# Ledger of designs, part 18: VHH binders against Gluconolactonase (gnl)

Target 1, 316 residues: Gluconolactonase (gnl), of Zymomonas mobilis subsp. mobilis (q01578)
Amino acid sequence: NGSTIGKITKFSPRLDAILDVSTPIEVIASDIQWSEGPVWVKNGNFLLFSDPPANIMRKWTPDAGVSIFLKPSGHAEPIPAGQFREPGSNGMKVGPDGKIWVADSGTRAIMKVDPVTRQRSVVVDNYKGKRFNSPNDLFFSKSGAVYFTDPPYGLTNLDESDIKEMNYNGVFRLSPDGRLDLIEAGLSRPNGLALSPDETKLYVSNSDRASPNIWVYSLDSNGLPTSRTLLRNFRKEYFDQGLAGLPDGMNIDKQGNLFASAPGGIYIFAPDGECLGLISGNPGQPLSNCCFGEKGQTLFISASHNVVRVRTKTFG

## First folded at step 4 (VHH)

Design t31 (from g37b with Y102W W104Y; framework vhh_8emy_2)
Fold by ESMFold2-Fast, scan of step 4:
Structure t31 (fold): chain B 316 residues (1-316), chain A 123 residues (1-123)
Amino acid sequence: as target 1 above (316 residues)
Amino acid sequence: QVQLQESGGGLVQPGSSLRLSCAASGFTFSSYWMHWVRQAPGKGPEWVSSISYSGSSTNYATSVKGRFSISRDNPSKTLYLQMNSLRPEDSAVYYCARESGWDYEGSYYFDYRGQGTQVTVSS
């Protein structure tokens, strides 16, 4: 085993059922411009992760290390001058069809990629005739519906982008039959999201330093939000403690524990909202997203220029 | 004890080449992404280029892409910037900078930078 970084901080003895504070945070990949959107592909036993500013999707296995999976990962080359900050793929999930579903910032679409042939196709690229901004992350319902976020991060000048068609940054739900619903239009920087295991709740992060929040939406039987409550505001961590990062990617284990990127690292919340612990990386470097992989207990974390691995006691 | 020391600047004519060097000391050089940033009179700092820990990944500002090449030699703790086809608008003080982080909307943060080396491109 090579290098380890960071530390695990315990806030509650309830963390002990999930993670030991002595567990090493192992560096498995380096030299990445901005690591994002890790996903474990169980049919093939490999990790995929995005590098959105570099327009590359990389693959990792324990025996072969890192290789290029897709280049370009998002927008086709050559990239139009002055239009994209992040032309690449971002968040990813394995869909019920076994394809890699991709929040593709540069193509401005939800894409799917065949993990064997690497052929890609567009799932959806617009809402009511208006092109998406730059989809960032996605999460599947057991029904096959997919929730996704559409902040402006892929676009040069963000909200003031010359190619931005929507006057909001949305959260959407795409049904298996193709019905697309705009479920939230009032967030400034919607980013990561996750469903509770019983699908009664949708967690959504807002990566705006002026409103660095993780929200919890209550869902009806059709998977649509009826109300929301604040899980946590991270203003103190960001401004008073000077911690790196903003609310970003997240994932959830089978017990409903939420693993959420925020200033300082990956925070672990119990289903009742209690904050149990924190996984931190290098000082000054955000931990932006995570996924479960291997035999279901390994947490992979995108950690700025690195991807790290942490062995847990829980299943994702 | 962290120190970054730039060299290699000078006065050159348009179309010329220069190679800048940055000697690093007082830290584990191979553990940091390194950057070149420049500042011209009357302008704010402009990010120029970055290089990964091993040197396998490099990035460039649109204004210099295809003309400038960043490289590093970890055993000698030296960062380089090869500048080709220099233009009057490349005139600036060039700084070697150690990365400490970046914000979500695209600004890099540096905890150390050198004293700079002046590059002047004029007839």
Scores: ipSAE 0.614, ipTM 0.825, lowest interface PAE 1.8, mean pLDDT 94

Design t5 (from g37b with W104R; framework vhh_8emy_2)
Fold by ESMFold2-Fast, scan of step 4:
Structure t5 (fold): chain B 316 residues (1-316), chain A 123 residues (1-123)
Amino acid sequence: as target 1 above (316 residues)
Amino acid sequence: QVQLQESGGGLVQPGSSLRLSCAASGFTFSSYWMHWVRQAPGKGPEWVSSISYSGSSTNYATSVKGRFSISRDNPSKTLYLQMNSLRPEDSAVYYCARESGYDREGSYYFDYRGQGTQVTVSS
């Protein structure tokens, strides 16, 4: 039916090399409780996306449309009463092994899923004997290390959850040899994250309305943070402008342009930190996450009850 | 002007069934997720159920799951709530609500609610 939503706003003429303001934002999937964690699977040419509150992972192709890929996607049924707000899968990336690596809120683990057999296994579910809160998003380095966030969003009552074992909400790095490092424990709501193409920077969103920030960490040669600086505070957009959403998922193109969920939609930042533009959805409905797919120039965006796509001039 | 008008409430005995209706006007009904919210005397609002644009996705509060069914008829711009096996705890004013947004740590925001329809379950 070819429906479109939202608009693209240009803040800088530098946006013109990335995206035309007249590009349609096409709805490719609807009737989702909360869309999240889109990932493009090159071997098979399909999109997967999560619905964490519904405990479903869905698949989309342009010729077949939407189908169920995994149900349940996260926690096994029946879900324990009063313990989970989001029992499903969330953020996803294709790993170096060709498997779908999943930040799984309900199983409280990083999981991997075979895209053909749909068999899944636990990668890691604890740090020093304490179960993770509810992993939310992940990002791979070129060497195969995986960075991931562990906010309490999957758990009923968040930080006050009866089953929460850690007294912090962490950002972790799992190295290819199995070493797990806690690299940040001071964020209230760590959420989306992305590495710069040269891997000297790690971007991390904090989804707390009291501190709605995107941070940039400088990384050493071992991929560990040495310092951080603030990319942007979104308090004005959230409180003064009343825009929907909080800093959430993100992704990065091959030129280092950051596509980051924040109040109002997906913001596009140049590598130098200049904000170039904004992709907006329906009023009042957050755009929570994004990924590049197809031949690398299509940006897929999880847009509340919808999944949308936007054709770009850049490559992810 | 946007208007939501609930009907179908009443006084029934435990174990009875009721079907609530909500007539919508002044907006493109098929473009909105719709919700039922209830409020019992002396308590805050409790979310009951939601339905997607087409009606293919429905969600329920744990307290009503398996007993209540939400549905919609987009041509007639009407939202329904079929309530079966009613309990005294279901006694409340039931409101039809149009979804306006979602907060990551919170719940759905509603920009319009109707005047409500009273459901009383007692012997």
Scores: ipSAE 0.525, ipTM 0.784, lowest interface PAE 2.2, mean pLDDT 93

Design t9 (from g37b with W104Y; framework vhh_8emy_2)
Fold by ESMFold2-Fast, scan of step 4:
Structure t9 (fold): chain B 316 residues (1-316), chain A 123 residues (1-123)
Amino acid sequence: as target 1 above (316 residues)
Amino acid sequence: QVQLQESGGGLVQPGSSLRLSCAASGFTFSSYWMHWVRQAPGKGPEWVSSISYSGSSTNYATSVKGRFSISRDNPSKTLYLQMNSLRPEDSAVYYCARESGYDYEGSYYFDYRGQGTQVTVSS
């Protein structure tokens, strides 16, 4: 409330069409254990955001500030001892049905939540009979297919969790007819993802310090990947510059500019892959995810213990 | 210059209570999440508890949940840990720590911690 953090760094004059470097980064929420998965709900004109380790989903409006939307947000109480590191909800998107679709770390499922009644239901919780690890983020195609990531972050001991059933950390596509495809099994820590506006490309982050990459997959007419190329490796930013964070959440504007969490903050990439600028927060505190809201020209960012907003010239 | 100074430790019998204090100086205390970390002889450091800027959000390790309570007083720049129903396993040097960052695989980074205060729980 009324405070600003961080700074905006310009790498290219092309940033000027998207964001002014003098734009304040305004703190709208604080006292969050780990802010994640912000989503703007147009039909109620409010922001929802997750706190996965706290098992809370919070709501924000400019007039009322912060309130609890769901507690618990993910796994039901009591939480089984020693099994969950992050029992809560994580990434969220409004689906074509107007419901909040949730990558639910603690329930180990893609869930949906009615934004009015707060009634929850399971969409999918397994692939070929094996329970998901801990779904982390999701992104809708215009046809209603949903892409989602399944890293082990919700589980105690990660890959070595005693309840982990899969020998991989997957990226999945769920079609509107219920068909579930495993589209990538070779990433160590798949995390955030986004589709290009023409849906020919799927961006996927890998939040492993040993392989801190953002990948871009070429998609066929059925929305399935045919090849991939590296957008960026963040090894230098993480190890040589000591910048906070790893490739994490992302979102995309209507012109195809990618806003992607990585060491140092939210990086802005043009559709051709040029890095245009960086939104940074407090030193040592990652900016983990983002979404557009408020008539499409406000970028909300989960910023560790804070949620911030930045007014843009572009539309999400 | 950033300084953190713990106090309130001592020798107590099992089932007793202690309240630890940490006096902070040299920085804007209300702008940092604060943590308690402990280290027993022959063991690595174990995270115990954290508290948000205002004190409205608190978190606890499973081993201490329901027994320990973290709190802060921003005007006096003091962090507290109320420890109830103490067990021999709680014996450790307790450090208050200023948060500097977070690792995605579940580790907090601290840029400053105090000298610690010894808590010994034995008959």
Scores: ipSAE 0.579, ipTM 0.807, lowest interface PAE 2.0, mean pLDDT 94

Design w1 (from g37b, 18 letters changed; framework vhh_7d4b_2)
Fold by ESMFold2-Fast, scan of step 4:
Structure w1 (fold): chain B 316 residues (1-316), chain A 123 residues (1-123)
Amino acid sequence: as target 1 above (316 residues)
Amino acid sequence: QVQLVESGGGVVQPGRSLRLSCAASGFTFSSYWMGWYRQAPGKQRELVASISYSGSSTNYADSVKGRFTISRDNSKNTMYLQMNSLKPEDTAVYYCARESGYDWEGSYYFDYWGQGTQVTVSS
């Protein structure tokens, strides 16, 4: 669009290898109800992003701007009255098969979408016979295994939803051979997640204001968690500083720097856990998720009613 | 200095129409989602309708879908609520509001600053 918003704040000189504080945060899309789950599709050179409350998946290119890619993006129309808060698609990643893999809140499943034909199919919609709550985000292992979160955000009344079948909000791992493991059942609001480049660590955000945490799980050689440690608690940013947002989506560059949504914007953490900087949007408007795209150095960020672009010095 | 001034309320018979107006000043109107709240005696405040920056996207409470239409004119810094087929249940004070944030366990929330405009639907 050509307009800019927000600012970049430097906490460490180590940020200078990743991002200049003078880099513009460019608005590329506006008028979105709630932007989420951006993914760059290299085969075609375009961005897809979700609008879960609107049940729309949108596409952006530099030359054509924004268009509708899928409507509905998640739950088929008509939407059952009083059952869904977010009937649409949410987080997305390009899978090893070249398909768009979708955390589909309204269909309550992990879905595949063909980026050319737009045909969709169910990958998995249940664990041991019980329907998922509303899958929110996903991340691929190099092996082809996919990790995903299943908070209740798609469902009206969240944990108290009358259609919720599970008594927990899970983090799952789906192996390429079809084996589905529940790897964490103790988080109140599991949301975004990312693997370190060496796949020894899984980062998971918890978007609960009572426990607004980003956790780091140590993984064994089978990709299963053995322990966890706290990366950061954001209670002071949320309650004391009144910053917008809660721990949400995230992504990681090839050097292992984590770009994580939390109160105030997208925080940049080095592999050792040091917080290097913050990308902020409009005051009062959360930055919910991000992905790398174009030639690998551009960070796209879902920013409430906007999608923004930041050109970095790192590669995703 | 944010100011929102509501007008257009009144007393009307069931089945009739009213058009509410909200004049905004003190901020860049075209950069905000706007909405209409209402509060009836003895009831909780509810969001009736909301509208995107350009007006291309709108949302409505189930109780008013098909009867109410929200619109805006960014050149005049004004938002409207066209209320058709009014019912006694629509009797409330109507407040125009500017989006102020997002509740992760709820939805977008809006702040209002004016006295509102009274709508009474009765014989």
Scores: ipSAE 0.373, ipTM 0.705, lowest interface PAE 2.9, mean pLDDT 92

Design w2 (from g37b with S16G H35S P45L W47V T62D S69T P75A S76K K77N R87K S91T Q115P; framework vhh_5c3l_4)
Fold by ESMFold2-Fast, scan of step 4:
Structure w2 (fold): chain B 316 residues (1-316), chain A 123 residues (1-123)
Amino acid sequence: as target 1 above (316 residues)
Amino acid sequence: QVQLQESGGGLVQPGGSLRLSCAASGFTFSSYWMSWVRQAPGKGLEVVSSISYSGSSTNYADSVKGRFTISRDNAKNTLYLQMNSLKPEDTAVYYCARESGYDWEGSYYFDYRGPGTQVTVSS
């Protein structure tokens, strides 16, 4: 409240239709261990955000500030010793049923939460009898299918976790009728994802420092990937420039502009792939994820120990 | 100039207690998460404990949970670690560290550390 951090950098004059470089980046929440997965709940006009290592989900409103929404947010207490790095909730979206759909790192499941009663239920926790690793982020199609990522980040020792059942880190599609498809098994660290507004493209980040990539998958009429191309590799930003972060969460506006976490902050890409600008936070602190909220023109960003708000000219 | 200066290390018997202090200067101490990090002989760095800006949130490694308490005094720009029920396994150099971020693979980003203070637990 009233404090600002960071800066906005313009790479292209095309940014001017989306965001002014003088727009303040306002701190709305602080003192968080690791902020993640912000989601705006239109029916109630509030923000929810996750703190996966702390196992807390917090709520924010302009009038009341920050309060605890769920504690624990993911895995039930007590947390088994040595098994979880991130026992809490992570990425979140409001589903077509008005529930909060949660990539729940600690319960190793896609969960639903009633935004009024706070009652939880499991949507899916396994693929062909094998428990998920630790779901990280999710994105809905207009038809109600949900795409989600399943990296090992919630688990102690990652790929070498004692409780990991899958020998891959997947990207999945859950159809409205309950059909679960594994759509990508070859990424080392799938993380954030987003659909283009016409749903012909699925963006997926890979947060591996050895291949810090954002991929673009072409989708067929059934929402299944047919090919992929590289949007951007961030090895230079990470290793040569020493910028904090790796490709992480993302979101997309109604015009198809992608707002994607990567080393240095939130990068803004036009639908044609041109990088237009960068929203940066505190030096050395990653910006991990974002969502549009309020009347659709406010971008909320999880910014390490903070959550920030940026007023845009675009609609999410 | 950012400076972090540890004190309070020494030799103690198993079951004993020590209190470490870290004096911070050259930055707005109350705007940073702070950590205690240790390195035992022949081992890598272990994050022992972390504390939020206000002190309202704390974390502990499983190896020290219930025995160590992290605290801070923002008016004095000082970080503390109260170490109780010390074990030979706690023998290490203890570093005060300013936390700049958190890594996807369980690594913390520290942009500054102090020179360290030796803690030796022996019978």
Scores: ipSAE 0.177, ipTM 0.597, lowest interface PAE 4.8, mean pLDDT 92

Design w3 (framework vhh_7zox_3)
Fold by ESMFold2-Fast, scan of step 4:
Structure w3 (fold): chain B 316 residues (1-316), chain A 122 residues (1-122)
Amino acid sequence: as target 1 above (316 residues)
Amino acid sequence: DVQLVESGGGLVQPGGSLRLSCVASGFTFSSYWMGWVRQAPGKGLEWVSSISYSGSTNYADSVKGRFAISRDNAKNTLYLQMNRLKPEDTAVYYCARESGYDWEGSYYFDYAGQGTQVTVSS
């Protein structure tokens, strides 16, 4: 009864060590308003994924299928009229404490969720007294620092939102001791992010159609950026080729290969920046985010109204 | 060969109601999200409403509380019930097969019908 969608395109023979072009893209969840932020919970052996506009977080297992994990997933109901476009949870990672750390669009905070009790608590909801816009994605360093993005996507009217307190859309670093640093304020739509395995680089997506970029920041020994270079601009893919999506979520394998959402699907970049291949859904279908799960080799991808699974040869 | 055929448009007075229908053929209707998109004179396409294959619904802010999208998977038919119509609802309404949306809320449609004209005028 399992269906498959899309295709895998090879740009380099270097892709063959990571993924076969004949690998099926299996649909594991359907009828989602907008799938986002998949995370694999090893201790429970299940997938969680967000539906930010629906304010639902769902759980998937191969034997039970899809069920509701949290409803509401973000903002408490009732939702204030005219204030939120995406009141739900978004990007998620399992933290060093075994809790689910959530970029919570509607609560406008980084939250923690106990995977057993489902109790949630606020980690951080402001920078220097001003509330975050709508945190979107997050990524942990090995030391337990968390990097996160704060675009306006959760807020009605985005940058023109009546409740937006910051005049920028930031990228932040929260240290384990509670120190919060604003590390980038110049991106129009910061979205997905990932650290290289050696933590010398931070990748950040900008999902603005006017500047649809993936940036690479060089990090100092304190995990703070010193410079940036452009990994890729997707203006041609978006405007000239008419491909669906914008630079969004991403994840990285243990060899440093980057799996990044952009117009056309999930692009695979080697650590040297060469683009190796592309995982695409159906024509016109954005692929927004991804995570590794199961025994570490399965890539789960949020694919608009679907969540899909691709079995790779690499480990996340 | 995908076909979407709209009907039910017409002239209606402000405050009135219309029900649009769209008959789909050439694909497994029950496996797709469907939507309505409209184009007012001299303007671009505006997304109106979407419905999942199981019946979950979304609406543009301009039509919330006034329009209701529904589907009958056994009949391969999509509906839009339009209530409390306003002159600004005047547009050609297109039935469309939805494939996704982007980060600013622009919806992608891979197929659309020929459209049905809705005119709201005294």
Scores: ipSAE 0.106, ipTM 0.560, lowest interface PAE 5.3, mean pLDDT 92

Design w4 (framework vhh_nb_b201)
Fold by ESMFold2-Fast, scan of step 4:
Order: structure tokens, then C-alpha cells, then sequence
Structure w4 (fold): chain B 316 residues (1-316), chain A 122 residues (1-122)
């Protein structure tokens, strides 16, 4: 198409090993209600992305453009009146079984989708007999454990939802053997998450404007958190600078550089925590999530009504 | 300078119809999503409808089947056709140039119009 938006801002010369400031931010998809949860499917070479409020999962290829992959993507239709704000799929990752693992906001579950047959199955939908709120994002360990967040965003009235069963918004770890652990219950709006390549750290965003934080949890050898530190607070960016968005989705490259949604766009953090740069959309346009694709160097970003592509020098 | 000017509001009886217009100037209208929002007495602004630059439309559940959003790119105007009006539709209606949604139910926007009052009597 050749349409581009936004800009790349350099905060450190260390950005030059990852991304040139002149790199175009190319629009590859438009007319989405709210783009979210992009995932690259290596077997077939295509992008999938969610539209949670529209209850649609879309597919993109360079030659065919955008098509519908699943409709409904989450909750079965008709949607119960007044119960769901986001009935669709949200964050996604390709699992070790080659299936698409989906944080399914409307079904209130971690789901598994066959990329060929499009058949769905529930992986897990409750913790100790209580239904999840609305799972939002997920990330796999090399051992096949999956970490996921469970904020109330899919539910009408959020924490005050009439159908919410849990008194907290959790971060969970599902082991390959089926063991489900609640690893954090103290975050107001857990959202995106990512593991460092050595799996010693778990990054978790909190998308609450009152506490717009990205946290870093230190993990033990069993993948369980032992402590946390603050990577960054975005209160200044949100309130003082009026930048669009809150800490949301994220992904990580093989060198441990974190690409994290926050007010203003996708921030790039080095493994030592230094902020190197920022990928922004148009003024007022939040960038909510990202993934690597196309042999691992292309960063795809969900950008409100758009999905965009940025060619990097790094590998995801 | 970007300007959005609403018109077409007024007093109407329940079951009646109104058509709101929003005249836009100072930007390439055909390249932007446009939306309608309303603020009812004693409430925060809420979403009503949005239309993409290519014509895709999205509606709040409370207005689906009754309201229709449309645009005329040659006239730089977005419209809201309101049918089967109810007393609970009483609000100031605002036109906005949109940039996206957030997960807290808020919409990101660059510019708002001044608003036009719609009053629906029982």
C-alpha cells in the first residue's frame, strides 16, 4: 500500500543496533474497531490479530491482505446484553503444539485453536472453581508453561461486574502437567506480559491510570516469582504529557530488549532497563500490542484502528 | 485550524426522529474515523456510533437498529440519523475526530465539536 504513520524517536544511540529512526511504520490493516494481540504463525507465514470489542479474529498475508479467520472469535453469539464490553479474543501465542493459544476475553478462558481446522477447545476457564474474569494476554516458557493475565476488561463495569467471581485480578502460571498457580493477585489491571530469554524475569504491565506501571518479577528455577522491581511508572507521560494509551501488551527479542505498549506508543527497553526509543502512531493513537514475524525481524504492532509493520535489525 | 460544528438538535416527542450533522474543516476529512458521543444529564460522555474512513460502522448496543451513522466525504460532513427516539436519548450530542479506543471504555480523540442538545419528551 505504501501508507505510513507516526514516527520513531531515539532516546539513546543504543537504539541504532535495533532500529533506524527513518524506518517507515507501514499500515498493513485498517478499519479495525480495536486491534489487539497480533501473533505470527510460522507454519503458513501469516499474521493473526484480534478485535476484542467486535468479536472477530482476522488474518493478514502480504499477497491476500486482510480476511476473517474467526467470527465470533470469543463469546458465542448472541452476546448477553449488558455483560460484556469485549466479547472477543485478545492476546495470542503459538503454543509448543503448533496450536494458537488464545486469551479469550468473552469465553473467560485460555482457549486453543487449530490453525487449519479452526476447531476450538478450552484449556482452562477457572481457578479453584471460580471463573476467570477475562484473560487478556499470555506468554510461553521454553518448557511449555504458559503465563497469563486476567484483568476485568472484557466485563461490563470491570471490577464491579455482576458476573465477576474473583475478588482480584490475577496473573497465573499453567504448568505443562496441568498445575495452575496464582502468582500475583495484587495488581489492579494486569495486562501484557513477557519472559526474558533466560527466563529469570517476567515483565507485567499494569494498565491502571492510577498506577500505570511495568513491573519486573525475578523468577526462581520453578518459574515462580520471588520478588519484583519497578521498570517504569508512566504517570508523567499519561497525565502531564497527555500521551495516549496505558501499559498494555509487550514482546521481547532474543537479546532481551523489551518492546512495551505504554502512553505514547511502543517503548524499547534494553535488558538493563534503559529506555532506548519509542515507536509512535499519529497524535492521540494508542499502540496496544506487538509481535515479531517474517523470520523474526519484522515487528507487527496493533495500533487502534490499524495494524502496522516495522522492519527491525533484531530478532524476536 | 481543525473545527467540528454540530447542527440538527432540538426538541422531539418520543417515537420521533432527528438527523444530526457535523461539518468538519481544517483537515483531510476522508482520512479520519468520525464519531458521535453523548452526555446525558448527570452522566459522563458515552459512545454512540463511529464510522471509519472507508464506511465501516459501529454502534453502542443502546442505539443499534435505531440510529444510523453515515458520511459524505465530498461535503466533509458526518451524520447521525436518529429514529424511534426515547426520553433516555436526551443528551448533548458531540461530534469527534477519533484516533482509537481504550480498554477502560474511553475513546481517544483529537477534537470535539461544541455539541448540540437533543431533548426527547415523553
Amino acid sequence: as target 1 above (316 residues)
Amino acid sequence: QVQLQESGGGLVQAGGSLRLSCAASGFTFSSYWMGWYRQAPGKEREFVATISYSGSTYYADSVKGRFTISRDNAKNTVYLQMNSLKPEDTAVYYCARESGYDWEGSYYFDYWGQGTQVTVSS
Scores: ipSAE 0.000, ipTM 0.356, lowest interface PAE 10.5, mean pLDDT 90

